# Designs tried in a protein design chat: VH-VL binders against Cytochrome c-554 (cycF). Part 1

Every score and structure here is a prediction.

Target 1, 133 residues: Cytochrome c-554 (cycF), of Cereibacter sphaeroides (q3j2p2)
Amino acid sequence: QDARQIERMIEGRHGLMTLMAHELGKLGGMAKEETPYDAEVAGKAASNLSALASVISPELFPKGSAVGEAEDSEALPAIWEKPDDFAQKISGMEEAAAKMQAAAGTDLASLQGAMRDLGAACGSCHETYRQKD
Positions, changes and structure headers below are counted from each chain's first letter, unless a header gives other numbers; antibody chains aren't numbered by Kabat.
F, E and O stand for the ipSAE by ESMFold2-Fast, ESMFold2 and OpenDDE, each averaged over both directions (binder to target, target to binder). V2 = 0.75 x the mean of E and O + 0.25 x the DockQ between their complexes.
[cut] stands for letters that were removed.
Atom coordinates printed by the task and the answers are left out, and those that the model quotes come from them; centres of patches stay.

## First folded at step 3 (VH-VL; framework fv_bermekimab)

Design g1 (from b11c with heavy chain S108T)
Fold by ESMFold2-Fast, scan of step 3:
Structure g1 (fold): chain C 133 residues (1-133), chain A 124 residues (1-124), chain B 107 residues (1-107)
Amino acid sequence: as target 1 above (133 residues)
Amino acid sequence: QVQLVESGGGVVQPGRSLRLSCTASGFTFSSYTVHWVRQAPGKGLEWVAAIWYDGSKKYYAESVKGRFTISRDNSKNILFLQMDSLRLEDTAVYYCARGDYIWGSYRTYYFDYWGQGTLVTFSS
Amino acid sequence: DIQMTQSPSSVSASVGDRVTITCRASQGISSYLAWYQQKPGKAPKLLIYAASSLESGVPSRFSGSGSGSDFTLTISSLQPEDFATYYCQQYYSFPLTFGGGTKVEHK
């Protein structure tokens, strides 16, 4: 793969994760009761998160973009070693994001329940497929 | 994939002790608060005890406080319930159940996965 | 402790019936309520959390409603596999408490 194209894809992945973290921060703050619950803000953050999660696919992980193969990459080789499991983790995150979108605007308890599922899905994927340092 | 398997139940005499175990697999055990819930024969469900994901906080039903001790070994994915000074009213099937995830500190103490249960009864 | 009163204790129904089960908390619990299904000899299965959120894999004929102190579980069209005992559970505060159960049995 062209080095320039790999560089752009890694930057794209980092940008996507940064935007998802921004939306998760709003939802998490409300779920922990660190910020007041606001149904409209929660609903909008959940919708944005669901849209961002829908962009995640194996296409964002071309051959040659793993940690150690390209600069600034944190993607572990396990992504390419276990493609079916990686795809299943992505599907799990999409399902959890959709549940959050349905629940976030209802009330605090519904947001908290959906956040439990979303947090578990995100954590499971990162533990297996992302370099920690 | 997610499994919780209880063991250690059996027939005991009143006043004796028994230790229950629950072995977890298929998920990151160290990231979840886990619970013990019991059910007396022909009766409803009764929550018994809970232990935070890192073992730092423990909660007990008043009926067992001072007699039961909940603990966990995150390196082996095992939850324990040490039951001392057992009484006839402790007769029940004991379930371990998965609760809250550590991602956020909030109320999500409902149980999405349960073990098959282990029976504790008394001989006379 | 928060007491959960569940009614009725049993209901006789036929396949295709709409079944309604009620749960009442002794104080306000917002929406921190879950519903479980239990078949004889088996562990309970989560149906609904946060009073109205359907657990993944649970058929859409199950629905939950209510907030504060009064809650309802509805089965819109009873199926043969739905004959079981149902429990509500509050998780607003410790100790966690369950309702007494409602047995849905054949007419």
Scores: ipSAE 0.523, ipTM 0.845, lowest interface PAE 2.1, mean pLDDT 88

Design g10 (from b11c with heavy chain Y110W)
Fold by ESMFold2-Fast, scan of step 3:
Order: structure tokens, then sequence, then C-alpha cells
Structure g10 (fold): chain C 133 residues (1-133), chain A 124 residues (1-124), chain B 107 residues (1-107)
């Protein structure tokens, strides 16, 4: 794999995760009742999150982009050792994001319920496939 | 996948103590609030107690407050219910149930997975 | 404590029927309500949370509606496996409380 192409892919992954975190921060703030619930803002954030999650695929994790193989990478070798499980984690996150999109604009209780699934999906993927600091 | 298995039920005498256990597998136990829910024979469901993911907060139904103690061991994926001063009205199947993810503050105290239950009943 | 009243206590129905079960809270609980199905000798199974959100794997013939204090569970076309007891549960505040149950039985 071209080192420059790997560097750009890692930058792209980090950018994607940053945008997803931004949308999650809005939804989380409302779900925790730290900010007032706003159906329009919640609906847009959930729509953005679902779109961003749909971009996640094994293609974003080329050979040679693991932690220890490339600078600034936090991706564990297990991604390439357990490709079927990694694909399942991605699917789970996409499904949770889609549920959030369906629920976020309805009311606060629906948003809070969908956050339970979304939080679990994000945590499960990170626990298995991201470097623990 | 996700499993909750209760144990420790049995036949007891009024005034005695009993300790129930619930062993969790197939998910990160330490990330969930978990609950005990009971059902008397032929009757409806009654919520008994809850414990936060990290053990920091506990909640009890008024009927069991002061007699029952909920606890958990996250290193072994086990939920406990210590039942003291047992009464005939405590006769029930006791279920453990999975509640909210780490973010318990979101009021998502509905139960997506339940154990098969363990029966607590009384002799003589 | 928030008291949950279900009606009817039982309903006789045939496969293909539309079945409606109601649940009333003694105070406003917004949409913090769940519905469960329980078959004899088995643990309850979650059907709906947040009054109207269908749990994954639950057939689309089940739907929930309502907010505040009045709620409804609807089974649009009853199937043989739907003969069971149904419970509502509020989770607006502790202690968590369940309705008394509605048994859906064969005509």
Amino acid sequence: as target 1 above (133 residues)
Amino acid sequence: QVQLVESGGGVVQPGRSLRLSCTASGFTFSSYTVHWVRQAPGKGLEWVAAIWYDGSKKYYAESVKGRFTISRDNSKNILFLQMDSLRLEDTAVYYCARGDYIWGSYRSYWFDYWGQGTLVTFSS
Amino acid sequence: DIQMTQSPSSVSASVGDRVTITCRASQGISSYLAWYQQKPGKAPKLLIYAASSLESGVPSRFSGSGSGSDFTLTISSLQPEDFATYYCQQYYSFPLTFGGGTKVEHK
C-alpha cells in the first residue's frame, strides 16, 4: 500500500469520526437534558449521523493502516484478524443510526430510547477495534 | 448471544433469608443498569429493585425496602439480590432484566432482555 | 407511586382480528411507557418502548400509541402466536410500575 494513500485514509477516518462525534454530542446533550430538546435539531443531527455511518466500511481500513504500522492510527490488528465480526459491528452501528434517525424527531423519550442502542453499538465497536489508552 | 440466567431460588420458611444470583453473558455487563422483577403465581409483574452499571445507585420498591439488598460483581458478570426477613407475599418467580446502557440518566428503564426466572416459594 | 390501569383484563379474539389494549397512568408520564408480551411459563418479551417505538425483531402488526396518561397497544391482525398476556410499564419515575395485564385468549 502507498504510504501517502494510507496517511490520507487515516486522516479521512479521523475526520469522519470527528463529524460523527459532533452530531452525537448534540443528540447526547438533549438526551441527558443538558440542552433543551428540539425536534428539528435532533432530526437533522440524526440524519447527518446516519449518512456519516453509511460511509463506514472495511474499505476505510486498508492493509498497513493499523496501530503500529502507520502514524496516528488507533485501529487494532483485530480488524483484519476478525473481518466478519468487524463487518457485523459496522452493520450494528448503521442499524442503530437508522433507528435514531427514525426516532430523534418524534419526542424526547424516543430520542433517549434510541440513544441506548446507539451508545451500545458505538461502545461495542470501539471496545473491540480501537486502541485502549 | 445475550443471556441472563437466574439461580438461588427454592423453598424457604418465613423469616429466613435467601440470596438470588443472575449470571450475564453475551454483552458488556458493566455497562448496563440491571433490575429484579418478580411475578407471584398467577399474578402480574412487580418491579423489585435496580442497580446502576457501576453500583453507585440502587433503587427499591417500598414493599422490599430495608429487607432486600441489590448488589453486583462486574468482574464476574453477576447480579445479586439478598432477601432477608422473607414473607409469604414474597412468593414469586424472580427475573433479572437488562435495563439502561451506561447513560442511565436517559430514563430508558424498559427491559430488552430477561432471564428465565427462579422460583421462591414457602413450606409449611 | 404511579398507578397503571389496563383494560380489559381479558379479551377473546380470533386469528385475523384487530385487538386493542389500553393502559391509563394515574398521572402524566409523557411517552415513558413500554409494552411486553408474556406467554405461559415464559419470561416477558419487550414489544414497544417510548410508547410507540417498535423493538427490533417484533412484527409490524404490533403498534403503540398515546402520550400523557392514555396509551394503546394494537395488534392489527392477530396471529396464533399472539395469544398471550400483555403488560404496560411506566418508566417516567421510580418505583417502576406495571399494569395488571390483559390476557388475549381464543374465542
Scores: ipSAE 0.549, ipTM 0.846, lowest interface PAE 2.0, mean pLDDT 87

Design g11 (from b11c with heavy chain Y106W)
Fold by ESMFold2-Fast, scan of step 3:
Structure g11 (fold): chain C 133 residues (1-133), chain A 124 residues (1-124), chain B 107 residues (1-107)
Amino acid sequence: as target 1 above (133 residues)
Amino acid sequence: QVQLVESGGGVVQPGRSLRLSCTASGFTFSSYTVHWVRQAPGKGLEWVAAIWYDGSKKYYAESVKGRFTISRDNSKNILFLQMDSLRLEDTAVYYCARGDYIWGSWRSYYFDYWGQGTLVTFSS
Amino acid sequence: DIQMTQSPSSVSASVGDRVTITCRASQGISSYLAWYQQKPGKAPKLLIYAASSLESGVPSRFSGSGSGSDFTLTISSLQPEDFATYYCQQYYSFPLTFGGGTKVEHK
C-alpha cells in the first residue's frame, strides 16, 4: 500500500475501464442499431469484455486509493465501507458479462436482451461506487 | 433483491373506479419501463398497459383504452393504474411487471420480475 | 394485433417425458418471443427470451427454438416441479400479446 503502488493501481483501473468501454461501445452500437449487427464482431467484443471484467476484484481497490486520498481516483469511500455489497456488484457484473458472451453471437434480439442486463449491472455499480462530479 | 408489490385490489361494483399501486424495491425504478398484465380467473395472461421509464410514453391494450390510466411516481418508486368505468370483464388478478432497461437496450419488452398480483372482482 | 396461438392447450405427461409446446405468430416476429412458466396461485416466471436464450437460473432441460412465426418450447426430461401452465409472448410490436397457454398436467 505505498504511494507508488497505489498510483500504479489507479492507472491500471483507468486503463481497464477504458478497454471495457471500447468493447461495450461496439456492442451498444449494434444494440442501438447504429451499426449493422455482425455475429462474429459481437461475439469477439463480448468475449473481450467478459475477460476484462474477470480482472475486476477488491484487490484493485487498496486502502488509500479513494477519491480525495489519491490523485485522479474516482472511487467512493463506500467501496471500503460496504465491501460485501461491492463484491456482490462485481459478481452481478460478471454474471451479466457471461450472459452477454452466451447471447451476443446468436442474433440482434439476443444481443439486445443481454445489453439490457449488462447496462443495468454497470449502471448500478457506478451509481453506488463512482464519483459523479 | 428485486421486489414488486401490488395493492389496491378488491371487490367493486360495475361502473365504479379503483386505483391499483405497485411499489418497487431493489432496483433503480426510474430506469425501467413497467407494465400491467392481468389474468382473469382460470384464463390466460393479457397485457394491459405500459409506461416508459420517465413517464413520457404510455401504451394501452385496446380493451382498456380511454378507461384506464397508467402513471408512475419515480420519487416514491410507485406504479399506478387508475381504472375507471369498470366492467365485469375487467375481473382479474393484476400483476405489475418489470420491462426494458433504458441504458443501451432496444426492444426488450419481456418481463424478468413480476409482483404477486392483486385481485379485482365484482360483488353482485 | 399479432395473434399468438399455442398448441396443445393441455398435455398429460409423466416425469421423465419429453414435452414439446408450439407457439405460432400471425405474422413474422423475428425472434422477439419469450416463454413463461406459471404454477397455480403464483405469478409467471421468465424461462426464455429472444426465442432461444435461457434466463439465468432456469434449468437446462428447458430450451426454445424457432424464428419468424413458428416457435417451440421443449422440456427434455419433465420433473415433478415442471407441472405448470406455459405461455409464449411476442414483443416485436405493441400491443404485446400472449399465447393462450398450455397446461402440462399429470398423466
Scores: ipSAE 0.540, ipTM 0.838, lowest interface PAE 1.8, mean pLDDT 87

Design g12 (from b11c with heavy chain Y101F)
Fold by ESMFold2-Fast, scan of step 3:
Structure g12 (fold): chain C 133 residues (1-133), chain A 124 residues (1-124), chain B 107 residues (1-107)
Amino acid sequence: as target 1 above (133 residues)
Amino acid sequence: QVQLVESGGGVVQPGRSLRLSCTASGFTFSSYTVHWVRQAPGKGLEWVAAIWYDGSKKYYAESVKGRFTISRDNSKNILFLQMDSLRLEDTAVYYCARGDFIWGSYRSYYFDYWGQGTLVTFSS
Amino acid sequence: DIQMTQSPSSVSASVGDRVTITCRASQGISSYLAWYQQKPGKAPKLLIYAASSLESGVPSRFSGSGSGSDFTLTISSLQPEDFATYYCQQYYSFPLTFGGGTKVEHK
């Protein structure tokens, strides 16, 4: 509701997504075999990603922070229209991140399988709740 | 939620052609590699063909190369298998199956969702 | 092509039994192996990918192990709904290939 609090929250959401992208980039590079698989690096990146995903909640999306209501926001009004479904999408991302944490340190094939699941979960959330660009 | 529904199977004569379809719903079809897998009555599973998420790459089992053509229409969420020069050994239930996600091509060509299958059989 | 050999072709078992099914690849496939369950008249269902990763929603009594060329699917305590045919599949390289199947049937 407070404009400056909404601005800070949008900045916080963008920062969270940037950190998640950083960890995902390391895992993705190994999964695509663009960088050599390293169990230690993969395990740490997956642990960090899981921790970051656990911070995602409806609280990061206060009323008034939708696209068109606040500058720089990409969040669609559907988030507030379908809160139970949005919560389920977040839960799905957390589950995928947890599977990645369990798999990433095992071997390349396990990392690749978990990365497929994680990518699908992220894509499903974005398809419904993020502005196209 | 995720569904794959095959259609187009039936009774055919050897040497004829048949086109199978698979309609996808409940997921972003254009983001997945999709496959055809067949199973002869009382026999095991045999992979037939695959098509990349954007249609740019296609793969075929040796037994069907030159006779079968896989294609997709991402605007309609439909996968196709055009089967030419059909042989008795093509008798099978044909399943469409979902494979790898676009972010990957991570060598994760296992199948998490399958259709119910459509039967292709022969008479004379 | 990579040939996948499953053994046994069938096994007779009782509810509560530990059942093991093996799959051998004709060459090294690392951990690029999946296991499927198929009931009569139905499509296959994914149980395990990457040799040992349990698919979401699959009961914990199912487990997979192995790497390279030798793989095992284990059902720790067979339930009535587990009487089915099981298939392994390599996805290391094209063409993708399946094992011949193992039918788990009532003793």
Scores: ipSAE 0.324, ipTM 0.792, lowest interface PAE 3.7, mean pLDDT 86

Design g3 (from b11c with heavy chain S108G)
Fold by ESMFold2-Fast, scan of step 3:
Structure g3 (fold): chain C 133 residues (1-133), chain A 124 residues (1-124), chain B 107 residues (1-107)
Amino acid sequence: as target 1 above (133 residues)
Amino acid sequence: QVQLVESGGGVVQPGRSLRLSCTASGFTFSSYTVHWVRQAPGKGLEWVAAIWYDGSKKYYAESVKGRFTISRDNSKNILFLQMDSLRLEDTAVYYCARGDYIWGSYRGYYFDYWGQGTLVTFSS
Amino acid sequence: DIQMTQSPSSVSASVGDRVTITCRASQGISSYLAWYQQKPGKAPKLLIYAASSLESGVPSRFSGSGSGSDFTLTISSLQPEDFATYYCQQYYSFPLTFGGGTKVEHK
C-alpha cells in the first residue's frame, strides 16, 4: 500500500465513524430521554447504523495505517498484533447493531435495553484499539 | 469474563458499622451504574442503593437512608457500601449487581451480572 | 413506592409442563419489567428485560409478556434445571422493587 492509498483509507474510516456516531447520537439521545422517543426515527437510525457497521472489516486497516505510521490515524498497533480479537470486537459490534435494529422501533424500554449492548460494544472496541484523545 | 466479587460481610453487633466492597473485573467498570441488592435468609430480593457510573448520583432505599453510604473508586474498580447504625433487619446476603451503561436513561435498571454475595448477620 | 405482587408464591410442576407465573404492578410501569431466576445458594440470573426481551444465552422456552401493570413469565416446556425461584422487578422508577418470588418445585 502506498502513502496516498493509506491516507484515503484513513479518511474513509473517519467518515464511516462520523456517520455511525451521528446515528448513535440519535439513539443515545432517546435512550437518555434527552430527546422524546420516536419509533420511526429510532427504527431508521438503527437500520442506518446496522448498515454502516456491516462495512467495518479488517480491510479498512491495512498495514502501515496505524497511529505513528500514518498521519491522522488513531488506530493502535494492537489491531495487527491481535487480529482474531479485533475480528471478534467487530463481530460483537455487528451483533449489537442487529439487536438494536430489532428493538429500536418497539418502545423506549426495548431501545434502552439494546443500547446497553451497543454502547458497550462500541466502547470496548475503542478502548482496546483506538488512541485515547 | 465479567466478575463481581463481594467482601466485608460478617457477624456484627447491633448499632455498629461495617463496610462492604465489590471488586469488578472483565469490563469497563467506570462506564456502568452499579447497585447493591440484599436478600434476608429465606426471603426475597430488596434493592438497597445505586451509584451512577461517574459517582455523580446516588440513590437509596428508604429503609437505609441516612445509615448507608454508597461510593465507588473507578481507578481500582471497587464499589463500596458503608453501613452505619446496623439493625437486626439488615441481616441479609448483600449482592453487588451491574446496572446501566453510560448511554442509558435516568431510570432505575435491571441487572445482567451479579456477584456471589456476602453475608451480614448479627451476634445475639 | 411501586408494589410488585407475584403469584403464585409456589407452583408444583413436572418436567415437560408449561409453567406460567404472573406479576402485577400497583401502577403503570409501561414495559420496564425484568425477570430473574435464582437457584438455591446462587445469585439471581437475568432472563428477560423490557417485559418481553430475552437476554442473550437464555433458552427460548422462556418468554415474557405484558405491559402496563400485568405481566407474565412463561416456561413452555419445563426442564430439570428450571426448578428454581423466579422474581420480577420493576425499573420504571426509584426505588427499584421486586416481586415476592415464585418457587417452581417438583410435584
Scores: ipSAE 0.317, ipTM 0.781, lowest interface PAE 3.8, mean pLDDT 86

Design g4 (from b11c with heavy chain Y109G)
Fold by ESMFold2-Fast, scan of step 3:
Structure g4 (fold): chain C 133 residues (1-133), chain A 124 residues (1-124), chain B 107 residues (1-107)
Amino acid sequence: as target 1 above (133 residues)
Amino acid sequence: QVQLVESGGGVVQPGRSLRLSCTASGFTFSSYTVHWVRQAPGKGLEWVAAIWYDGSKKYYAESVKGRFTISRDNSKNILFLQMDSLRLEDTAVYYCARGDYIWGSYRSGYFDYWGQGTLVTFSS
Amino acid sequence: DIQMTQSPSSVSASVGDRVTITCRASQGISSYLAWYQQKPGKAPKLLIYAASSLESGVPSRFSGSGSGSDFTLTISSLQPEDFATYYCQQYYSFPLTFGGGTKVEHK
């Protein structure tokens, strides 16, 4: 049972990241000026991204779902070694996503600034807790 | 529209240093992770180094770690590769390549735009 | 390091043929795989990312499939402009690694 739960959670994490990447792609296209800036489209994409980010929690990282313990997992053991810090990083990402939601509908410059802040928050979490090498 | 132009390649003697540059245009350079990828004559592609959009994180292939230094100047839209202690096996065309829009948002490392490349080769 | 083994190293084909190129990772990389086309004297061009997502502007005759450790690039009906070398690349973890390449040449 536990093995099935771990497998499903890893699939869920992958799906969540894929959906977040999809929304981020729309915002990124506008931020890169490859797609014309549209405040309503940007606002909706940012709202979706914020909702998806709100699902991220320690519950998505059960013990036994680390890299090397389960296929397709990128989660480093440090997640379970430093749970308070990991929770703080998740909160930081949620805060950055909320700032994106507030900024995306304002103007292009605000969207671009929020994209940099969001990338920094995600990168900070990934530096410590996601397999890179 | 998006353009990456490498420069600084040339003929060098083993043990010497060389600095490559890559000038970006047509996009917001400061928002992208950028990479160096090389290709020895008649051989395949080899990833060399990466630098995060704000310059805060750097990554290197083991074959160049300790000898090469990647850096960027976002105010001038230029990516650099400082190559020290050059060896014959560093002979290659060096490409700069654009990675993800803001590192960490999605597992990135595929390259949607590449420069034309600059050749680094050795004399006797 | 994740080793990428690409096969075949070369394939002789005619216009209209279906060409299949395979790529095997030494460990699971989920769908973090890209395919590139490189024509003689040119820089590589992205064809597919995330194992199966077609890059904008790339003809639909190109398709990618696979997940985990085994991946395939298919060209359903080879065109004259498709004679080139093809590379797979994993971006699951650093260092990023490429396959050895497959040269698609005229019969």
Scores: ipSAE 0.005, ipTM 0.558, lowest interface PAE 10.6, mean pLDDT 83

Design g5 (from b11c with heavy chain Y109P)
Fold by ESMFold2-Fast, scan of step 3:
Structure g5 (fold): chain C 133 residues (1-133), chain A 124 residues (1-124), chain B 107 residues (1-107)
Amino acid sequence: as target 1 above (133 residues)
Amino acid sequence: QVQLVESGGGVVQPGRSLRLSCTASGFTFSSYTVHWVRQAPGKGLEWVAAIWYDGSKKYYAESVKGRFTISRDNSKNILFLQMDSLRLEDTAVYYCARGDYIWGSYRSPYFDYWGQGTLVTFSS
Amino acid sequence: DIQMTQSPSSVSASVGDRVTITCRASQGISSYLAWYQQKPGKAPKLLIYAASSLESGVPSRFSGSGSGSDFTLTISSLQPEDFATYYCQQYYSFPLTFGGGTKVEHK
């Protein structure tokens, strides 16, 4: 059923975002110098994040899966009202994740530079398309 | 598309004042530290001033301290540089440039986007 | 203030040449160094940040190396569009400072 398919997709989206947040948390902790920089850990986290970001597409946001339309959804209706802008946000996140993958294993300064773009891309998308806590 | 557009440059007499503006679009202006960088004709780049994303912190090059004032209006996406007591050595193209994202702990005040510049000259 | 010394001030080169530009900081700045390209009549464009990280959209013929106090920008095979002035910039501490620039001009 459509409703069942929407619920499964929302569950999948939530899982994807949770894993991305986990990888981003490791990179962010190092970038803020809250945890010691470790090239191997940073490289693996960036690689995982890039792979996870590659799964994001408009396909994960079927009509009827917005906040208020489906249980446990935090996706704002603006996703479907501005599909071209939403697609651009996704592309921006993928580009930033690829930059991070290239930079994270080099040194702390490289990770910090790439984190600037990654943090901005993730934050911009969330502020526009995710329900505020 | 990220854009920074400077305006307000012109011909002035020494000792006078001038206010430059930089209008930002295509990104969340209020989340970035922004800077002014100048370049005298035929010379190199010189950093002038910076203002924190929320306006709470301001930094100036020693050559302009006490004469220039940086400010911003986040509701209009505009950066300002008020230039008082202008000197002949202030002759330059003035660029606005995008610096650090909101979490300055990233240590990334390099400039990924620049405006086209606005020229400040003197008639003497 | 951290002083940035760039060399050479100019270099004459032909298309296809390998061009090397150096930048020296008056104190250790780790890898907090950026490189910019400025074409005549244009604003500067970011090429490299964190000494060696290539900015997106910048051709792979550009590369940066170094850490601490000595840094190098290399253009492996100069193209017609690469005749420009190049600047290094430290962002380790305020005030932010730039090198004097290196003009890559046609032989």
Scores: ipSAE 0.494, ipTM 0.830, lowest interface PAE 2.1, mean pLDDT 88

Design g6 (from b11c with heavy chain Y109N)
Fold by ESMFold2-Fast, scan of step 3:
Structure g6 (fold): chain C 133 residues (1-133), chain A 124 residues (1-124), chain B 107 residues (1-107)
Amino acid sequence: as target 1 above (133 residues)
Amino acid sequence: QVQLVESGGGVVQPGRSLRLSCTASGFTFSSYTVHWVRQAPGKGLEWVAAIWYDGSKKYYAESVKGRFTISRDNSKNILFLQMDSLRLEDTAVYYCARGDYIWGSYRSNYFDYWGQGTLVTFSS
Amino acid sequence: DIQMTQSPSSVSASVGDRVTITCRASQGISSYLAWYQQKPGKAPKLLIYAASSLESGVPSRFSGSGSGSDFTLTISSLQPEDFATYYCQQYYSFPLTFGGGTKVEHK
């Protein structure tokens, strides 16, 4: 059942990332002033994002679930070669999400500041550990 | 670990030129607007110049416009400040500092990371 | 240019005191204001951005308030490590400008 567990985990990772992208899209749209700032919507999106980020752990990345080892995976082998660095990237994302949760409901300027850190944390993790073309 | 390290400061004579460098590590340098901020001995902070993430936009304090040139090398993660026609009032510790993220869209040119500073002073 | 005026220039305080520092902009800057702490011989450290948002790792005794033109940094119960110079900075528009600084020193 290991192969099926890996397939289910990859599906779970994709679902988690899709939900996080949905929340991040709302925050990003407001931060770039593409949509009007709404404190209640921003606060809820940030809270959801923080909860979703808290689920991310090395357990979501079992051996055998890398790109090339399993279908539909985009996870680079570097995740398993540098586990301490990967764990630190996850912690950084959790910290940025928590900062966003504290700031997003206050005003536009607060959301923009927190979005700077959140966007950078997400980008840094993806740059190192996600397959790109 | 995010780190900014300035170098190139020293003792100069009025009218001469000096080039400061700031080497960045621990983050994607090419995604940030970066700044130079100076502080004269015993005085407050003064913003000097900024350069957009891709080098396409540059900003200068009026006191240095036409004398100082900010530039960056994203392939080496280095920020530069070329200081020409130096004056006694340019005496200061010069800090590089990290500002806004990508395109300047977030209006967040406050400084979460600073270098240790490099001193520029004059013999006479 | 947007001028930033801080008051007082210095304040003498004891551990446990509530310290209030004010920053005034020469025009409206909404909430685009940051506060920094600087200790002698060291680079400044970010405390607050967007007038009231506490930077990660900064103790909760620090708080910022205000919008528009008048802003306040409050230290609710001064600790020994808080004796330092504090600066406000507007980032509403270029050129970026700092306040003149407020030195919090021992009584």
Scores: ipSAE 0.468, ipTM 0.816, lowest interface PAE 2.2, mean pLDDT 87

Design g7 (from b11c with heavy chain G99S)
Fold by ESMFold2-Fast, scan of step 3:
Parts: structure tokens; C-alpha cells; sequence
Structure g7 (fold): chain C 133 residues (1-133), chain A 124 residues (1-124), chain B 107 residues (1-107)
């Protein structure tokens, strides 16, 4: 694999996660009642999050981009050791994001329910496939 | 695959004690608030008790306060219900169920997965 | 405690029928209401949360509506596997409480 191509992919992954975190921050703030619920803001954030999540695939994790193989990577070798399980985790994230998109603009209770499922999907993926700091 | 399996039910005498267990698998048990819900034969559902993901908060139905104690062992993925001073009114199938994921402030205390239940009944 | 009252306690229906079940809270609970299906000898299964959000894997013929104190579960076209007892549950505040259940029976 070209080292520059791997570096660009890792940068792309980090950028994608940063944008997703920005959208999640808005939804999470409302779900925890730290900020007032706003149906339009919630709907737009959920739509953006769903679009960003749709870009996540095993293609973003080429061989040679694991922690210890490339600088700044936090991706554990288990991603390549368990490709079917990793793909399943991504699918679960996409399903949770779709539920959020359907629910976020309805009311606070709907947002909170969808946020629970989304948080669980995110946590499950990170627990298995991301290196702790 | 998410699974919750209850055990410890059986025939008991009034005034005695019984300890129920619920073994969790297929998910990160330590990240969920878990509950006990019971159902008397031929009757409806009654929520009994809840324990937060880290054990820091516990909730009880008024009918069981002071008699039942909920606890969990996150290292073994087990939920417990210690039932003291049992009464005929406690006759029921006891279900283990999961609800909130780590952030209880979400108000997501609805049950997406349940165990098969364990029956607690009385001989007299 | 918040009391949850379901009506009717039972309903006789045929496959293809539209079935409506009502749940009333003794105080306002916003949309913090879930619906469950229970078949004889089995644990309940979540159908709807937040009054109107359909749980993943649940057929679209199931729908929930309402907010505040009055809630409805609707099965638009009853299927053979839908003959069961249905329960509502409020999760606005502790203690969590269930409705008395509605049994959907064959005519």
C-alpha cells in the first residue's frame, strides 16, 4: 500500500469522526437536557449524521492503517482479523443513525430513545475496534 | 446475540427468603440499567426494581421496599434480586429486562430485551 | 404513582381487522410511553417506545399515537401472529407502571 494513500485515509477517517461528533454533540446535548430541545436543529443534525455515517465502510480501513502500522491511527488489528463482525458493527451504526433520523424531529422523548440506541452502537464499535488513549 | 437468563425461582414458604439471578450475555452488561419485572399467574406486568449500570442508583416498587434488594456483579454479568419476608402476593414469574444505556438521564426506561422468566410460588 | 388504565380489557377480532387499544395515564407523561406484545408462556416484546417510535424489526402495521395522558396502539390489519396480550408502560417517572393489558382474541 502507498504510505501517502494510507495517511490520507487515516486523515479522512479522523475528519469524518470529527464531523459526526459535532452532530452527535448537538443531539446529545438536547437528549441530556443540557440544551433546549429544538425539532429543526435535531432533525438537521440527525440528517447530517446519517449522511456522514453512510460513508463508513471497510474501504476506509485499508491494510497497513492499523495502530502501530501507521502514525495517528487508533484502529485495532481486530478490524482486519474479524472483517464480518466489523461489517456487522458498521451496519448496526447505520441502522441506529436511520432510527435517529426518523425520530429526532418528533419530540424530546423520541430523540432520547433513538439516542440510546445510537450511543450503544457507537460504544460497541469503539469498545472492540478502537485503541484506548 | 443478546440474552438474559433468569434462575433461582422455585417453591418457597411464606416469610422465607429467595435469591434470583439473571445472567447476561451478548452485550456489555456494565453499560446498561437492568430491571426486575414480575407477572402473577394470569395477571398483568408489574415493575419491581431497577439498578443503574454502575450500581450507584436503585429503585423499588413500594410493595417490595424494605423486603427486596437489587444488586449486580458487573465482573460476572449477573443481576440479583434478594427477596426477604416473602408473601403470597409475591407469587409471579420474575423477568430480568434491560433498559437505559449508561446515560439514565435519557429517560429510556423501556425494555428492549427480556429473559424467559423464573417462577416463584408458594407451598403454604 | 402514575396509574395506567388500558381499554378494552379484551377484544375479539379476525385476521385483517383494524384493532385499536387505548391507554390512559393518571397524569401527564409527555410521550414517555412504551407498548409491548406478550404471547402465552413467553416474555413481553417491545413494539413501540416514546409513544410513536417503532422498534426495529416490528412490522409497520403497528403504530402508536398520543401524548400527555391519552395514547393509542393501532394494528392496521391484524395477522394470525398478532393474537396476544398488549401492555402499555409509562417511563416518565419512578416507579415505572404498566397498564392492565388488553387481550386480542380470535372471534
Amino acid sequence: as target 1 above (133 residues)
Amino acid sequence: QVQLVESGGGVVQPGRSLRLSCTASGFTFSSYTVHWVRQAPGKGLEWVAAIWYDGSKKYYAESVKGRFTISRDNSKNILFLQMDSLRLEDTAVYYCARSDYIWGSYRSYYFDYWGQGTLVTFSS
Amino acid sequence: DIQMTQSPSSVSASVGDRVTITCRASQGISSYLAWYQQKPGKAPKLLIYAASSLESGVPSRFSGSGSGSDFTLTISSLQPEDFATYYCQQYYSFPLTFGGGTKVEHK
Scores: ipSAE 0.470, ipTM 0.822, lowest interface PAE 2.4, mean pLDDT 87

